Miniprotein binders against p81326. Designs and how they scored, part 32

Target 1, 226 residues: p81326
Amino acid sequence: MLHFGGFIMEINHISKILEKEREEYIRNKVEEYLKQGFSKDDAVNKANQSWRTYIGHRIQDVIYNLLKKFLKDSGLKVTTDKALNNRNLPEELDKVKRLIAINYGEYLFLPDADVIVYKVENNDIKIIAIISVKNSFRERRFETTYWKLKLKESPVTSHIKVFLATPDKDNEISYKCPNGKPKKMRIILEYELDGIYFLKEDFEETEKAKHFGKIVEDIIEISKKL
Short names: E, the ipSAE of ESMFold2; O, the ipSAE of OpenDDE; V2, 0.75 times the mean of E and O plus 0.25 times the DockQ between their complexes.

## First folded at step 3 (miniprotein)

Design Ra31
Fold by ESMFold2-Fast, scan of step 3:
Structure Ra31 (fold): chain B 226 residues (1-226), chain A 97 residues (1-97)
Amino acid sequence: as target 1 above (226 residues)
Amino acid sequence: DEELRYLVEFAERLFREAEELARRGAPKEEVEFKLIEARYLAWRALELARERGDKEVQARAHLVIARIEEVIARLRGDPEAIEEARWELEEAIELAE
């Protein structure tokens, strides 16, 4: 009784809402900086930089809420790295944290996992996927790849799928070069990760690089094998 | 023992390759990828060296990790990574003797 058309429609609707939010956000921030005594050009530049930071967190929240809503009926649960960093964790989230922690000998670190999908079966927790959300590849572009390689090395974590979700607004990994070859960053990310999900209409599609509208059905299919 | 020294030597070599790429004006993503490869190998060397009690390899791993983190922090403008680099350097100094 699952209907993925509703998910795709909601993604399209949210895209238009975010564009409207951008216009209002920039307008308000420009006015704020002008009141602080900045020049018009500086105010505009600072507002645009503020928007880039804001939209990164906003897209993470959107993805978290969409996945939580549309995976619930399949018995799947969704949490965030922010939730796992709380000192007082419920037993369930404490177990999730331990099941994704990466061992560096005497040290344990959490991967950079913005959104985490798991299931509870017979009081046992199984991690299905972690999703890294990147608005831009200007900073920290290969950390997701590093965490994927580390997760593969342990029997406890090797089954966990690592996905990248991105609007790729700067077109850094969406298209081939003029010579017909994909960009080096796209080649590496697609090869090492389990999937790339684009929050945009136009991109070079492959079996691993898809529109974000496919992520719910993909996660549900993966969960059936665990 | 030879395995540990191979891993840390490989990490150190990749770090030098990354510095050379940066000097030649290679794209930031290319330099960063080499640094992440070097850091991964250095972390594996550190983990294995701790299990085997090889303090020389532990010190070398901490040192190359510190150098890698410093360069990554500079490339990304990430102040948190500078603190990580400082910690790794302090560990390397303590293990050196």
Scores: ipSAE 0.000, ipTM 0.111, lowest interface PAE 19.5, mean pLDDT 77

Design Ra32
Fold by ESMFold2-Fast, scan of step 3:
Formats: structure tokens, C-alpha cells, sequence
Structure Ra32 (fold): chain B 226 residues (1-226), chain A 97 residues (1-97)
């Protein structure tokens, strides 16, 4: 066992739990829809759509909890965009929100920052990274790159690393075309973002596209340079 | 502390530049980028000054942060945010003196 082996083991354990949870969730939702009068085919289709929404939230929560646990001893803190949208923010989180918000003339918006990693040193807050968690790329394919480009425009936010974390179960960005070329979406995402972390095994690693198990070590190394 | 003084002076300078850009009719995006940069430096000055017990820089940073928040709220036409920012500004002015 090497350092970060515990992190890898928890990722693998949770992946197995999520697989079992899917089976139970689908079974229960099919029964629910059948009771509402839907046909078997409609019930199965609706259950699968419901699972896609559910698993998105579950993966975000899993990543948040894992990063919070494994970055704690490195002096790094972890929060979420959901926490930052709370009306009564603690002073520290209010400052995090102000340091990550993007300016649109009359409006100030938070990026799509599902998980935010920061540090506090000498009462100064420094944002290390934001992590966008995507279960699917069907609707919001380049949203993460849009936020990266906006963050680069300001001296306040240009240092913030923007990462994508995804299971990519549909092989939308981890798959290579038959001619060996990566898909256009993969090329663009890898070029513009600071890193892509896959929660799957079957892909070719690059400098910027890595197994999710490497994210903790990468974030700690980035933090040391700031 | 020369570092703290430089940070708060730079924040104040950027704030003044943002105000001048707004008076000249510059695009709102450009004005707000400058304000956000000023706010970042002001917050850094505030937190470091609080840690080091520099009450003067703390007060100056607090004041410029409050002024920036008011300008941003006014640019966005958010009445509730304007009211909140004005309350914060009054507190910052009191602490400065």
C-alpha cells in the first residue's frame, strides 16, 4: 500500500455500492411507475431517466466527501456551490463566494463549480481549484470550458485550476474514433481545461487526462506552488 | 507594514480607475472587472492587516470593499443589494474614524 491507496480503495468501494444502488433504484422506480398506470416499457424508460438525474447528485456528493476527507490533513478545505448559495453564509464561505464569482456587467454569477478547493493562510483565502462533475455531456457539453475561459479573464480568478470529473460511462470523451482520433469534444475539453479526471479505467492517460485517483495528489502539488 | 500599505493603496487606485471608467461611459463589463480586481486586493489587505493587528489598513480596506460593493450593486440595479451595501459602508466609515 502506498500513500493515497486509501483514497483509491474508497473510490473502488463506492463504485461497487453505486452499482448495487442503481439496481435497487431502478427496480423501485419501475414498481412506482407501474402503480401510476404506466406500461412496463414506459416505466423502465422513466426509471432510467430518473436514475440519470439521481446519479448526478450522488456522484457530486461522493466526490465532495472524498476530497474533504483526503485533503483535510494537507490544510486544504472543500466546499460546494450549493453551500455558497446558502442565504446565511459564514464569513469564510462568503469570502470564497466573492473570490470565485464572475462578472457579467449588471450581474454576478458563480461558475458551475460543483466542488471548490481552497486554503486559508494568514486569514487570506486562496482558491486552488474548482471541479465540475459531469455524469453526461448531452445538454451542457462545453459549460466547464466556458467557465474556465471566463475565469481566465480576471486577475482575481485567472490562477484557479478548472477540472472536470466524470465517469464518462457513454464514452463521450474517453473514446477514440475508429481512425484513432479523439472526439472533437475531448480535444476541446482537454485543451481548454487544466485537467480531466475519469472515474473509469478504460482510457488512454495523458498529462491532463487522468484516473480520478490522482486528483488528490495533483491538488496538493498545485497548492504547494501557490 | 509596507506590504499592507501597498496592497490597500493599489486597491484604492483600482477603485478610482473603475469610477473614472464608469463616468466615461465604459462598458459595464470593463468597470466590473476593475472593481473585482480592486476588491480582491482589498480583501487580501484586510485579512493580512487583521492578522498583523494593523488597524489603519484594516479600516481602509474595509472602507474600499464597502464602496466597491455599493458601486457593483448600483451597476446591477439591485435595490436590496444597494441598501445592504450602504449599511456596510456606514459601518466601514465609522470604523475608519
Amino acid sequence: as target 1 above (226 residues)
Amino acid sequence: DEELRRLVEEAERLFREAEELARRGAPKEEVEFKLIEARYLAWRAFELARERGDKEVQARAHLVIARIEEVIARLRGDPEAIEEARWELEEAIELAE
Scores: ipSAE 0.000, ipTM 0.087, lowest interface PAE 21.7, mean pLDDT 79

Design Ra33
Fold by ESMFold2-Fast, scan of step 3:
Structure Ra33 (fold): chain B 226 residues (1-226), chain A 97 residues (1-97)
Amino acid sequence: as target 1 above (226 residues)
Amino acid sequence: DEELRRLVEEAERLFREAEELARRGAPKEEVEFKLIEARYLAWRALELARERGDKEVQARAHLVIARIEEVIARLRGDPEDIEDARWELEEAIELAE
């Protein structure tokens, strides 16, 4: 019943908007830093750093809204790790939080789960997937694999699919062996994670590395097996 | 431009609805969902306004985005979201002048 063509249309429109906004954002921020007395090179570097922080939050929210909209008719619910860190949680979200929390002795921590997909059946909650959203891989490229490995250690969380969603603008993980040189980051991420979803057209597609437009259908199919 | 003004007006309307939901004590998730919807429309209005050179609608879009991001930041308790809201407000101020 779900119109996946509509989902692709939404993704394409948002991608074009974000790309154009990046150009204007960088231009304006360079101008601001120049007015503050920074050199041209420093202004450009600071503007790019600012964009990387800014776009990270924006793309997470976009993905959250898209998944919530397009999974609703399949009986699936969507939340965020930020929502789960709220002091006053509804009973349902408190249960979600407890089902993804990782035990470190006397401490429980949430994984870096930017978006969480779950279902409710007969007052029972089943976590389907967590999605880590990465706009850049400079500092924290294997954080998602760390959380996947931790989740696999517990029978409570071992079934949870862990996905990475990324525009990968710098082509850090778009190909396994460009020009015959293996890309360690791409190879490890694909091996350890349940899937990588690209918010771009140019990448090496495999069974686990796909265009973001396939994520809704994949999540629905996974949920049917639970 | 009928389409352009309708988009930014709709974003502003949804933001006001989110504020009303918050005042009535609606669940934070419901408020946040409507805010995200409002922001998506404001992003679309902003992009279209840039293409058509409509600085008034660009300023209005940046302003409503800033307001939305501030409310979301307060709901989530993430200081980085506050910085995002501040940046949108700076853009709106610059365009208005």
Scores: ipSAE 0.000, ipTM 0.123, lowest interface PAE 17.4, mean pLDDT 78

Design Ra34 (at its last look DockQ between E and O 0.01; V2 from the best seeds 0.00; counts 0 for: pae E 18.2 > 1.5, pTM E .759 < .8, placed apart)
Fold by ESMFold2, look of step 5:
Structure Ra34 (fold): chain B 226 residues (1-226), chain A 97 residues (1-97)
Amino acid sequence: as target 1 above (226 residues)
Amino acid sequence: DEELRRLVEEAERLFREAEELARRGAPKEEVEFKLIEARYLAWRALELARERGDKEVQARAHLVIARIEEVIARLRGDPEAIEYAREELEEAIELAE
């Protein structure tokens, strides 16, 4: 029996489990890289980067599975950009891929979307939202806003909601005006995106910046309008 | 019209500031922050120019975005950013006729 409170606790539980595994993960990766001939310094750097990728993928997997579970009774389906990059796509996923692809002349590229929510109506597909999962904002700070703007360029994709989900561990975007000084990154992300969903308690909540537990209700409400 | 011109001009100004910072050896992070601010404004200008059918501003926005993506690609080693820069330049040339 999973309620909203239990949903939040499961996310916290998974993060705690993964944090306990950090030292063993890094130790194993350092040993692996040393066996490949890397220097000690290179092996440590690679291991730490590997961990950041690993935990990001794990958070994305949790988000994907929970959304899939809680949206199914509303007629909503969930996939990922990784699934869409398979060469032998089922017809349904091939349609999803074509409906979110961005036209760059001779080339079609997928937005960098981690999780995609869509609806199937009489073999027609309606894309509802994409969710980008960001662990930190030290690099590619505004990549998600780029994809939002590109999707708005076409009436075919302009309805697609673009959400950002983040633990924001370093408080890079948690507050709009800390100490009276505007935080440009938070302000721009909140202005341009359809929503920011925090995987933590301590942040400045607004109409667009919310606890992650609100995302299911928001997606269902949006789907009723489409 | 007024907002559109303001956005693209500000994006171009921020890009020139980022280039100056890079030229004098500023930290990569400082240069990248300026580039991202410039790119955001250029994307907004492009969005509005497309809605209004202003091909001149569309070409101008594509050009500054192409320059921004090239510099970002060099800072990050990101092949997708390089491809975006090439495509943006092609769009700017096509719109100029």
Scores: ipSAE 0.000, ipTM 0.120, lowest interface PAE 18.2, mean pLDDT 77
Fold by ESMFold2-Fast, scan of step 3:
Structure Ra34 (fold): chain B 226 residues (1-226), chain A 97 residues (1-97)
Amino acid sequence: as target 1 above (226 residues)
Amino acid sequence: DEELRRLVEEAERLFREAEELARRGAPKEEVEFKLIEARYLAWRALELARERGDKEVQARAHLVIARIEEVIARLRGDPEAIEYAREELEEAIELAE
C-alpha cells in the first residue's frame, strides 16, 4: 500500500533532519559552555545532557504530527495529554479526557499519554491507543507499565492499547546481550505493554517490539476491531 | 516573540526554496526533503505558538503546512491525499479571523 511507503519515507527524512539539528545543537552548546569556562570534556557532556532533554520534546511533537497526518484517512483522530489539560476544552476532547482518566478516589489523573488515538462513530468516542514517548529510561523506566496496569482495572479503559515509542539511543532496552537474554527492563516492558516501537534499526524484533514504521498499520488494524 | 517569528519565517523560507527547486526541475526526493524540513520547523512553530497563545503564528504555521502538504501529495502522485492539507488550511483561516 502506497501510503505506508510515504510514512516510512517521511520518518527517514525526519531522522536526517534531527541528526543535522543534533550536530548543530551540540556544536553551539559546546561553544557556549567553553565560553563559560568549562573544560572540553565537561562542555561535551553538558551539551549531550542538554540535547537529551531537548530531543524528548522534538520526538514527541514529531510522533504526534506524523500520526495525525497518516491516521486521518482512516477516520482516526489524534490528540495529546497537553491538549487535554487545557482549561477551555472542546466537547469532543472533554469526552476523550473522561474516557482515559484514572480514578483515585476523589482525584482523576491522566495516564502517561503523550499521544492519544481515538475515533468518533455515531457521536460515540472510542479510545484506541495511547503512546508514551521515552527518549531515555534513566528515571521513569516503568511509569508506562504502571499506567497500563491501572487502565486494565476498569471496563471503561481496559481495551485501550498502551504503546511505548523510543529511539533508545543508549541501548537501554534494545541491547542484545552475548548470551541472548534481553535486559530485565526490556523483558518487563514488552511483557506488560501492548507494543514497543523503536525509532532505530538495531534491535531484536519480536511480535510486540517493532520498527516505528509499522505503528500506523497496527493502529488501523486495532481500530477496525473496536 | 522573536524566536517564534524566526521559526515560522524560516519554515516559509524553506518552502519557497522547495518551490524554486521544483521549478528548476530538481529531483523529486530533493524537493520532498526540503518540504519536510520546512514542515518540521512549521510544526515546531505551531507547538510553541499554541503554548504561548500566538494565534498569528499558529495561523501562519497551519497555512505553510497546508501548502507543503498539497505539494507533497502532488509529488507522490496522490492528489486525493490533500484532505489533510485542506484541514490545515481551514484551521489557518479560522485562526486568522
Scores: ipSAE 0.667, ipTM 0.878, lowest interface PAE 1.6, mean pLDDT 87
Fold by OpenDDE base, look of step 5:
Structure Ra34 (fold): chain B 226 residues (1-226), chain A 97 residues (1-97)
Amino acid sequence: as target 1 above (226 residues)
Amino acid sequence: DEELRRLVEEAERLFREAEELARRGAPKEEVEFKLIEARYLAWRALELARERGDKEVQARAHLVIARIEEVIARLRGDPEAIEYAREELEEAIELAE
């Protein structure tokens, strides 16, 4: 049990670690945008937006790499939506892509699937979970919920667990009812999703809202039931 | 395993560098960052050493992790974390002997 302590502590500080690069990143981007002819205010705004995108991808990459590493011994495989965007996919990934696709009549579209966990049994692919990684909830607050609901509409995808992983830096969803006031976003996300995993210590733990350190165990347990 | 030894040695080096930064009055955030990096490397070494059955590297990695956690706890000023980290360090020392 104690061996997870170091891992848990590392995850709790991912946001802080990555944020140390912010000042330098912003400075460099501001200079870049100024050279492109933007005003100082526009350059700062664009740099901040670029940082949000950049840090989001970095957190996603960390989570992907962690899950890939920790799930390897269980025989589970991990991929990303980015990997599935290739025109020429290996057979295995092409099957994964097809098994997470959402039907819109004439069209199939992929959900936002930052991380996809699946298993291969007798050449059959079973999708276990999709993890959406969100650093902040300023934009598209319920997008993950939408995809969960869409996945539930098909018997092909209805079994897929949808998890949210977040450091929740701004404490938007860390607590359900701080000071007796319900946090609508926390309540809805927790209700609609299969789990929320926090990359931090300071949050209200529930059956569905857990520390990210528990996600590996939860995924393995789900995989055994499929 | 040379790779394992390099990882744990790098963790130990970064830990020493963090302690030196702290002694020189570097910002707490900088010290903590260095410690977190050291802990990550030590954890990687520990996990790989477990897979490969390298007991020496396991013991060294566990010990450096425990030391790092104690220093982090002290930097944060969390009494409960300090006590926990102290207990873990004592256990890690016993396992390394």
Scores: ipSAE 0.017, ipTM 0.269, lowest interface PAE 7.2, mean pLDDT 86
OpenDDE base, second read of step 4: ipSAE 0.016; ipTM 0.340
ESMFold2 (binder alone), look of step 5: mean pLDDT 80; pTM 0.750

Design Ra35
Fold by ESMFold2-Fast, scan of step 3:
Structure Ra35 (fold): chain B 226 residues (1-226), chain A 97 residues (1-97)
Amino acid sequence: as target 1 above (226 residues)
Amino acid sequence: DEELRRLVEEAERLFREAEELARRGAPKEEVEFKLIEARYLAWRALELAERRGDKEVQARAHLVIARIEEVIARLRGDPEAIEEARWELEEAIELAE
């Protein structure tokens, strides 16, 4: 069985595609803004800002599709918090939503669960993991950590693994300071979460901080114990 | 406002000089001194721009201050300060765009 090798190869191929898409996206957006009368520097800045928003959604979609594809043969199912926010939910997804929703008095909220992995066994649904996808950590540094702590409070949700997946392009949590210490945010996120999966090669690997290529294997092993 | 523009331009120029010094392997103390000079001028530009309502200079001052703080924190090897400086830099970039 080499589906794990296939997964890594798919990641590498998609990384190259995203790089080509970035170059073309920026080029087209710069031309668009120039035609609107912006200066070259303003056009470039606006194009880069547009790309930051675009790539965040693209990475979420990529991760969803890759996990759906590679977990299917293990009997695992994948959905998104966006799917769970539809008004007309299939019975199965309605049950998934109920199993991850957090009660705040008269209100129920979903955690920061960009991607949700679950299984259906003997007509019961078991949530395996939720994955928060972060392209940057500007203004939502500890959001994933907050949701992990909330999920731990309930016996219904305390078993759910909470993972962070990130390219960390700006080296916000993979960078080591000149004195050799990790940044405070990296230390806190790694301590509180069940794992961090990097969509990049240059980072210090630990028991909980791994290359994204390990995520399918890890999720399958977790599911066998539930 | 010509006076405000000159102040922030000088701060940006000093920051670029500090970066060039660092690239050439100048002593950390020399680089840090130049960064402190740049930050001082940027602080002045920001204060005056806020009083006079010059949003362009405010944005430029915030950007160069955040960049300076990040470099200083990096030179001193302070991980918490680097993290805070990066937060401020991201905020400043968003405001400028």
Scores: ipSAE 0.000, ipTM 0.060, lowest interface PAE 26.6, mean pLDDT 80

Design Ra4
Fold by ESMFold2-Fast, scan of step 3:
Structure Ra4 (fold): chain B 226 residues (1-226), chain A 97 residues (1-97)
Amino acid sequence: as target 1 above (226 residues)
Amino acid sequence: DEELRRLVEEAERLFREAEELARRGAPKEEVLFKLIEARYLAWRALELARERGDKEVQARAHLVIARIEEVIARLRGDPEAIEEARWELEEAIELAE
C-alpha cells in the first residue's frame, strides 16, 4: 500500500535527517560552550545534555507532522497539547480540550497529551487517541500510565486510546534482562497502555509493542469503530 | 575483555562521584546528570556482556544499576525506582550463583 509504504519511507528519511541534525547541533553547541570558557570535555558533555532536551521536542514535532499528513485522507485531525494551551482557541479546539480534560473536584486539568487524534462528525467531536512522546523514562516513567488510568475513570474519556511513542535510544524499556524477562517498567507500561510504538528497529514486537510504522493503520482501524 | 571491564569500571566510578556530590549537598539536577551517565555506561556494559556471555560483567552492571536506581529513588521520592533497584539486585545475585 502506497500510503503505508510512503509512511515507512518518510520515517526512514527523517531518521537520517535527525542524525545529521544531531551532528550539526552538537558541533554548534560545543563551539558555543567553548566560547563561554568551558573545557573541551565539559563543552561536549553540556552539548550532549542540551541535545537530549532538544531531541525530545523535535521528535514530538516530527510525530505530529507525520500523523497529520498521513491521517488526513482518513478524515482524522491532529492537534497538540501546546495548541490547546493557546489563549485564543478556535471553537473546535476548545471542544477537544474539554473532551480530554480530567476532573479533580473543582479543577480540570489536561493530561500529558503531546499529540491528539480526533474526528468531527455532524459538529460532534470524538477523541480517538492520545500519544505521549518520551525520549527518556527514568524521571517520568509512569506519567503516561497515570493519565491513562485517570482517563479510564470517566465515561467521557474511557474510550480514548493512550499510546506511547519513543525512540528508546537508551534501551530503558526495550531491554530484556539476561533471563529474558522485560524490566518492571516495560511490563507495567505495556500492561496499562493501549500500545507502545518504537522509533527503532532492535526490539522484540508483541501485540501491543510495535514499530512506529504501524501506528497510522492502527489509528484508522480504531476510528472506524467509533 | 578489556572493553567490557573498562565500561563497567567507568560506570562504577561515575556512580561514586555522584554519591559524593549528593553527600556534599550538590543540586539534584547535577547529581541526576551524573547518575544518568553512570547508568548509560552500565547499560552498555550489560548489553555487550550479555552478547559476549560475560556473566561477571553482567552481574557487576546489574549491581551498579541497582545502586544508581536506589539513589534516584531517594532524590525523587520514587517508590518504583526502589522496586527496580531491588529487581536489578536479584538479577545480579542469580548470575553470581
Scores: ipSAE 0.000, ipTM 0.132, lowest interface PAE 16.2, mean pLDDT 79

Design Ra5
Fold by ESMFold2-Fast, scan of step 3:
Structure Ra5 (fold): chain B 226 residues (1-226), chain A 97 residues (1-97)
Amino acid sequence: as target 1 above (226 residues)
Amino acid sequence: DEELRRLVEEAERLFREAEELARRGAPKEEVELKLIEARYLAWRALELARERGDKEVQARAHLVIARIEEVIARLRGDPEAIEEARWELEEAIELAE
């Protein structure tokens, strides 16, 4: 589809916007912290921590909008965990919520699914994939893996593909260690998850670890098998 | 809660600033970036307001999100985003009653 080339072009365009946005954000936050009396080094560190939180939500929004735009013509729908937490859900989203819920005895919880892809066939909902967006792996490294393992336990959710999307700015899972050995986190995430999509150019590519530009094509292919 | 009110007020302020930029003919990219920042703050306000049971801030957050999403839909030519904006507006109305 023409959409595949357009998708890559949109990713490149947004990447440039995000870089400029980062520079402006960091500059403004450093100034704010300096005015609060923090040292230069502390102000820079706090600004970088703030950026990591901000960009996490920002990238989730970007991924949601890109997938919504480029999956539309294939009959696929996209929603977010945020949308599923809204009061008075439309019937369709209420069905999505019920189909992704995980059983903990007498309790049902939703996975931390930043972006959810599904299809509608004859008023029936089929969940295709959930995408977890991680800007950093310093905390909650295996959260996505935990949800994958929980989803796999139920016949209702075991078919759902679980993907990780990440810029991996700190190179925590993009490269091999200096001795050529992959980092443990990379090994575990690649083994347990259905795919890792990098929002960067420099990474060790495998069958499961790809550039984010391939996600639309992969999701469409998966949906045809369900 | 002063923190919640500050977050939603800042989101509303950024939205007004984005409208002013659009009125002055600023590039669509510049307008969109400010709208996304406003929406991020509104989402954060909504999340915290739900945790703390602040119905006023929840309603205000839904309202400003609806307004932001309508403008973004127009900028991007995304007709489905208008339906999402309508849903956010309905949530704001319900919470205000």
Scores: ipSAE 0.000, ipTM 0.151, lowest interface PAE 17.4, mean pLDDT 77

Design Ra6
Fold by ESMFold2-Fast, scan of step 3:
Structure Ra6 (fold): chain B 226 residues (1-226), chain A 97 residues (1-97)
Amino acid sequence: as target 1 above (226 residues)
Amino acid sequence: DEELRRLVEEAERLFREAEELARRGAPKEEVEWKLIEARYLAWRALELARERGDKEVQARAHLVIARIEEVIARLRGDPEAIEEARWELEEAIELAE
């Protein structure tokens, strides 16, 4: 039974767990830095910087596990680029790696595919989507867009959907024209990518820019057409 | 790895707390909340254990995730979540061997 309400409930609970984790993380790091002799203001600033690094990895792991859990009922499988970089790959993952790798002459490189969704039918593998997880846009690089454009160049990979998942806490891409001024990053990412999924409530929703809670049903619908 | 061991132990502890809450007749939502928190920590332990090649912690994380999913399935009346729990048990068995 497909029940997307369960996915939404999981996201809501995990969001609150992450908020509690943030509060405890900051408290502990502030105490740690104070013991090292930093001032209260410096300790708080350093703790917040440390949290920004920590949460990026945590969000990626959460997305991987949630997608793995909720896509399994639809016969879809989930892996990561980290798993594909292991030296001795199972045959199935080796096939996934070969189907997503991009050729640069003598070299093959994987796209920035934090999470990869695929299906196995009659021992054949079909890549459905790759998801790039971004916590921050302080470095205004169009890395996810670059990989989308590269994948489009090959008939082997041109069907692969490329999604961005982000909490966008600093509102860097949440709106196209805040205060009447176009945000180049949001506009380009939405134009070039197949979708942007926000792990937050406050953002400008469009056909391609949605709450993360909709990603499972979208991926399942895409997989039915492949 | 001491960090990994503590992380998976905390997940296991939260799972036991959830079972105790259920035994005491705590509200379903409170039990479910504690189970999701336990699973969140188990996911963290699993990811880090894979990075560091700690098969024991990987197996323990899969086992506690399996137990959590089975309890959630029972609480929600969701038979498909039981299949997820069985899959986690298979992963734990493979890692232990």
Scores: ipSAE 0.228, ipTM 0.652, lowest interface PAE 4.8, mean pLDDT 84

Design Ra7
Fold by ESMFold2-Fast, scan of step 3:
Structure Ra7 (fold): chain B 226 residues (1-226), chain A 97 residues (1-97)
Amino acid sequence: as target 1 above (226 residues)
Amino acid sequence: DEELRRLVEEAERLFREAEELARRGAPKEEVEYKLIEARYLAWRALELARERGDKEVQARAHLVIARIEEVIARLRGDPEAIEEARWELEEAIELAE
C-alpha cells in the first residue's frame, strides 16, 4: 500500500519539476530564435513546437525510470526501444528484442515500444507489456493500434499488453464532445488497446482509461497471470 | 464571472491570431498549433462554465470550438472533425437563444 502511495507522490513531484523545466526551455529557445532573426510571435511558436518534441522524449524517460524503480521489487524488469537499438546487445536484451519483433516475410521489425516490461523465469524471457508514450496525436494517431493488431497475429506476441501513456495536454482523446460522445480517435484507441493511462487529472475514467498512478498495480496483476 | 469571461476571451483571441497566421500564409503546422492551444482554453472555459451554470460563456466556448474544429478538419482532411464542428455550432446557437 505504501509502495503505491510513494509512486503517486513521486509522480506529483516530477510534474512540478517538468513545469519549471518547461519555463526554462521555452525562455532559452525564444531567445535563440530571436537571435536568429525571427519575429517575437514566430520565436514563441517555434519554441513551443520544440518543447512538444522535447517533452515527448522527456516523459518517456520519466516513465521508464518510474516503472523501473517501482516494479523492481515485484521481479519485473524494464527496458526501452532505444536500448534495444544498440548493436552489441547483452544476451537478455537480445532475447527481449526477438520476442517483440514482428515478421514481414524476409524482414523483422520492432514495434514502437517506448517502454517494455518483462520478467525472467528459468532463464526464459516473458514480455508483460509495451507502453507507447504520446505527447500529441497530430501525427501517427493509430500507430500504437497498428502495432497492437500486428502483435495479436503471432502466438509469440499475442499475450503482450499494449498500453498508451499520455498527458494529452491538447485534450485530443481525453475530452468528451458536448453531445456526450467520445471522439472517434478515443473510441478506436480504447477499443483496440489494452489500456490508456493519462498523465493528467481532468478526464473521465473507464475500465481501460485510467490515471497513470494505477499502472504499476495493473502491470503487477497482469504479470501474476503469466 | 470575470475568470470565465477572461478564459473564453483568451481562446477567442488565440483563434483570431491563428486566422491571421493563415492569412499571411504561415505553415500549416504553425496555424494548427495555435488552433490546438485556442481549443484547449475553450474546452477549459466550457467545463468551468458548465460547473457554474454560465450559459453565455458556454455558448461562446461552443462557438469558438466549432470554428477551430472546422479549420483543423480542413488542414488535416478529417471528415469526423467537420461533423463535430457542425454539432458545436448547433449547441452554441441553441444556448444563445
Scores: ipSAE 0.000, ipTM 0.187, lowest interface PAE 14.5, mean pLDDT 78

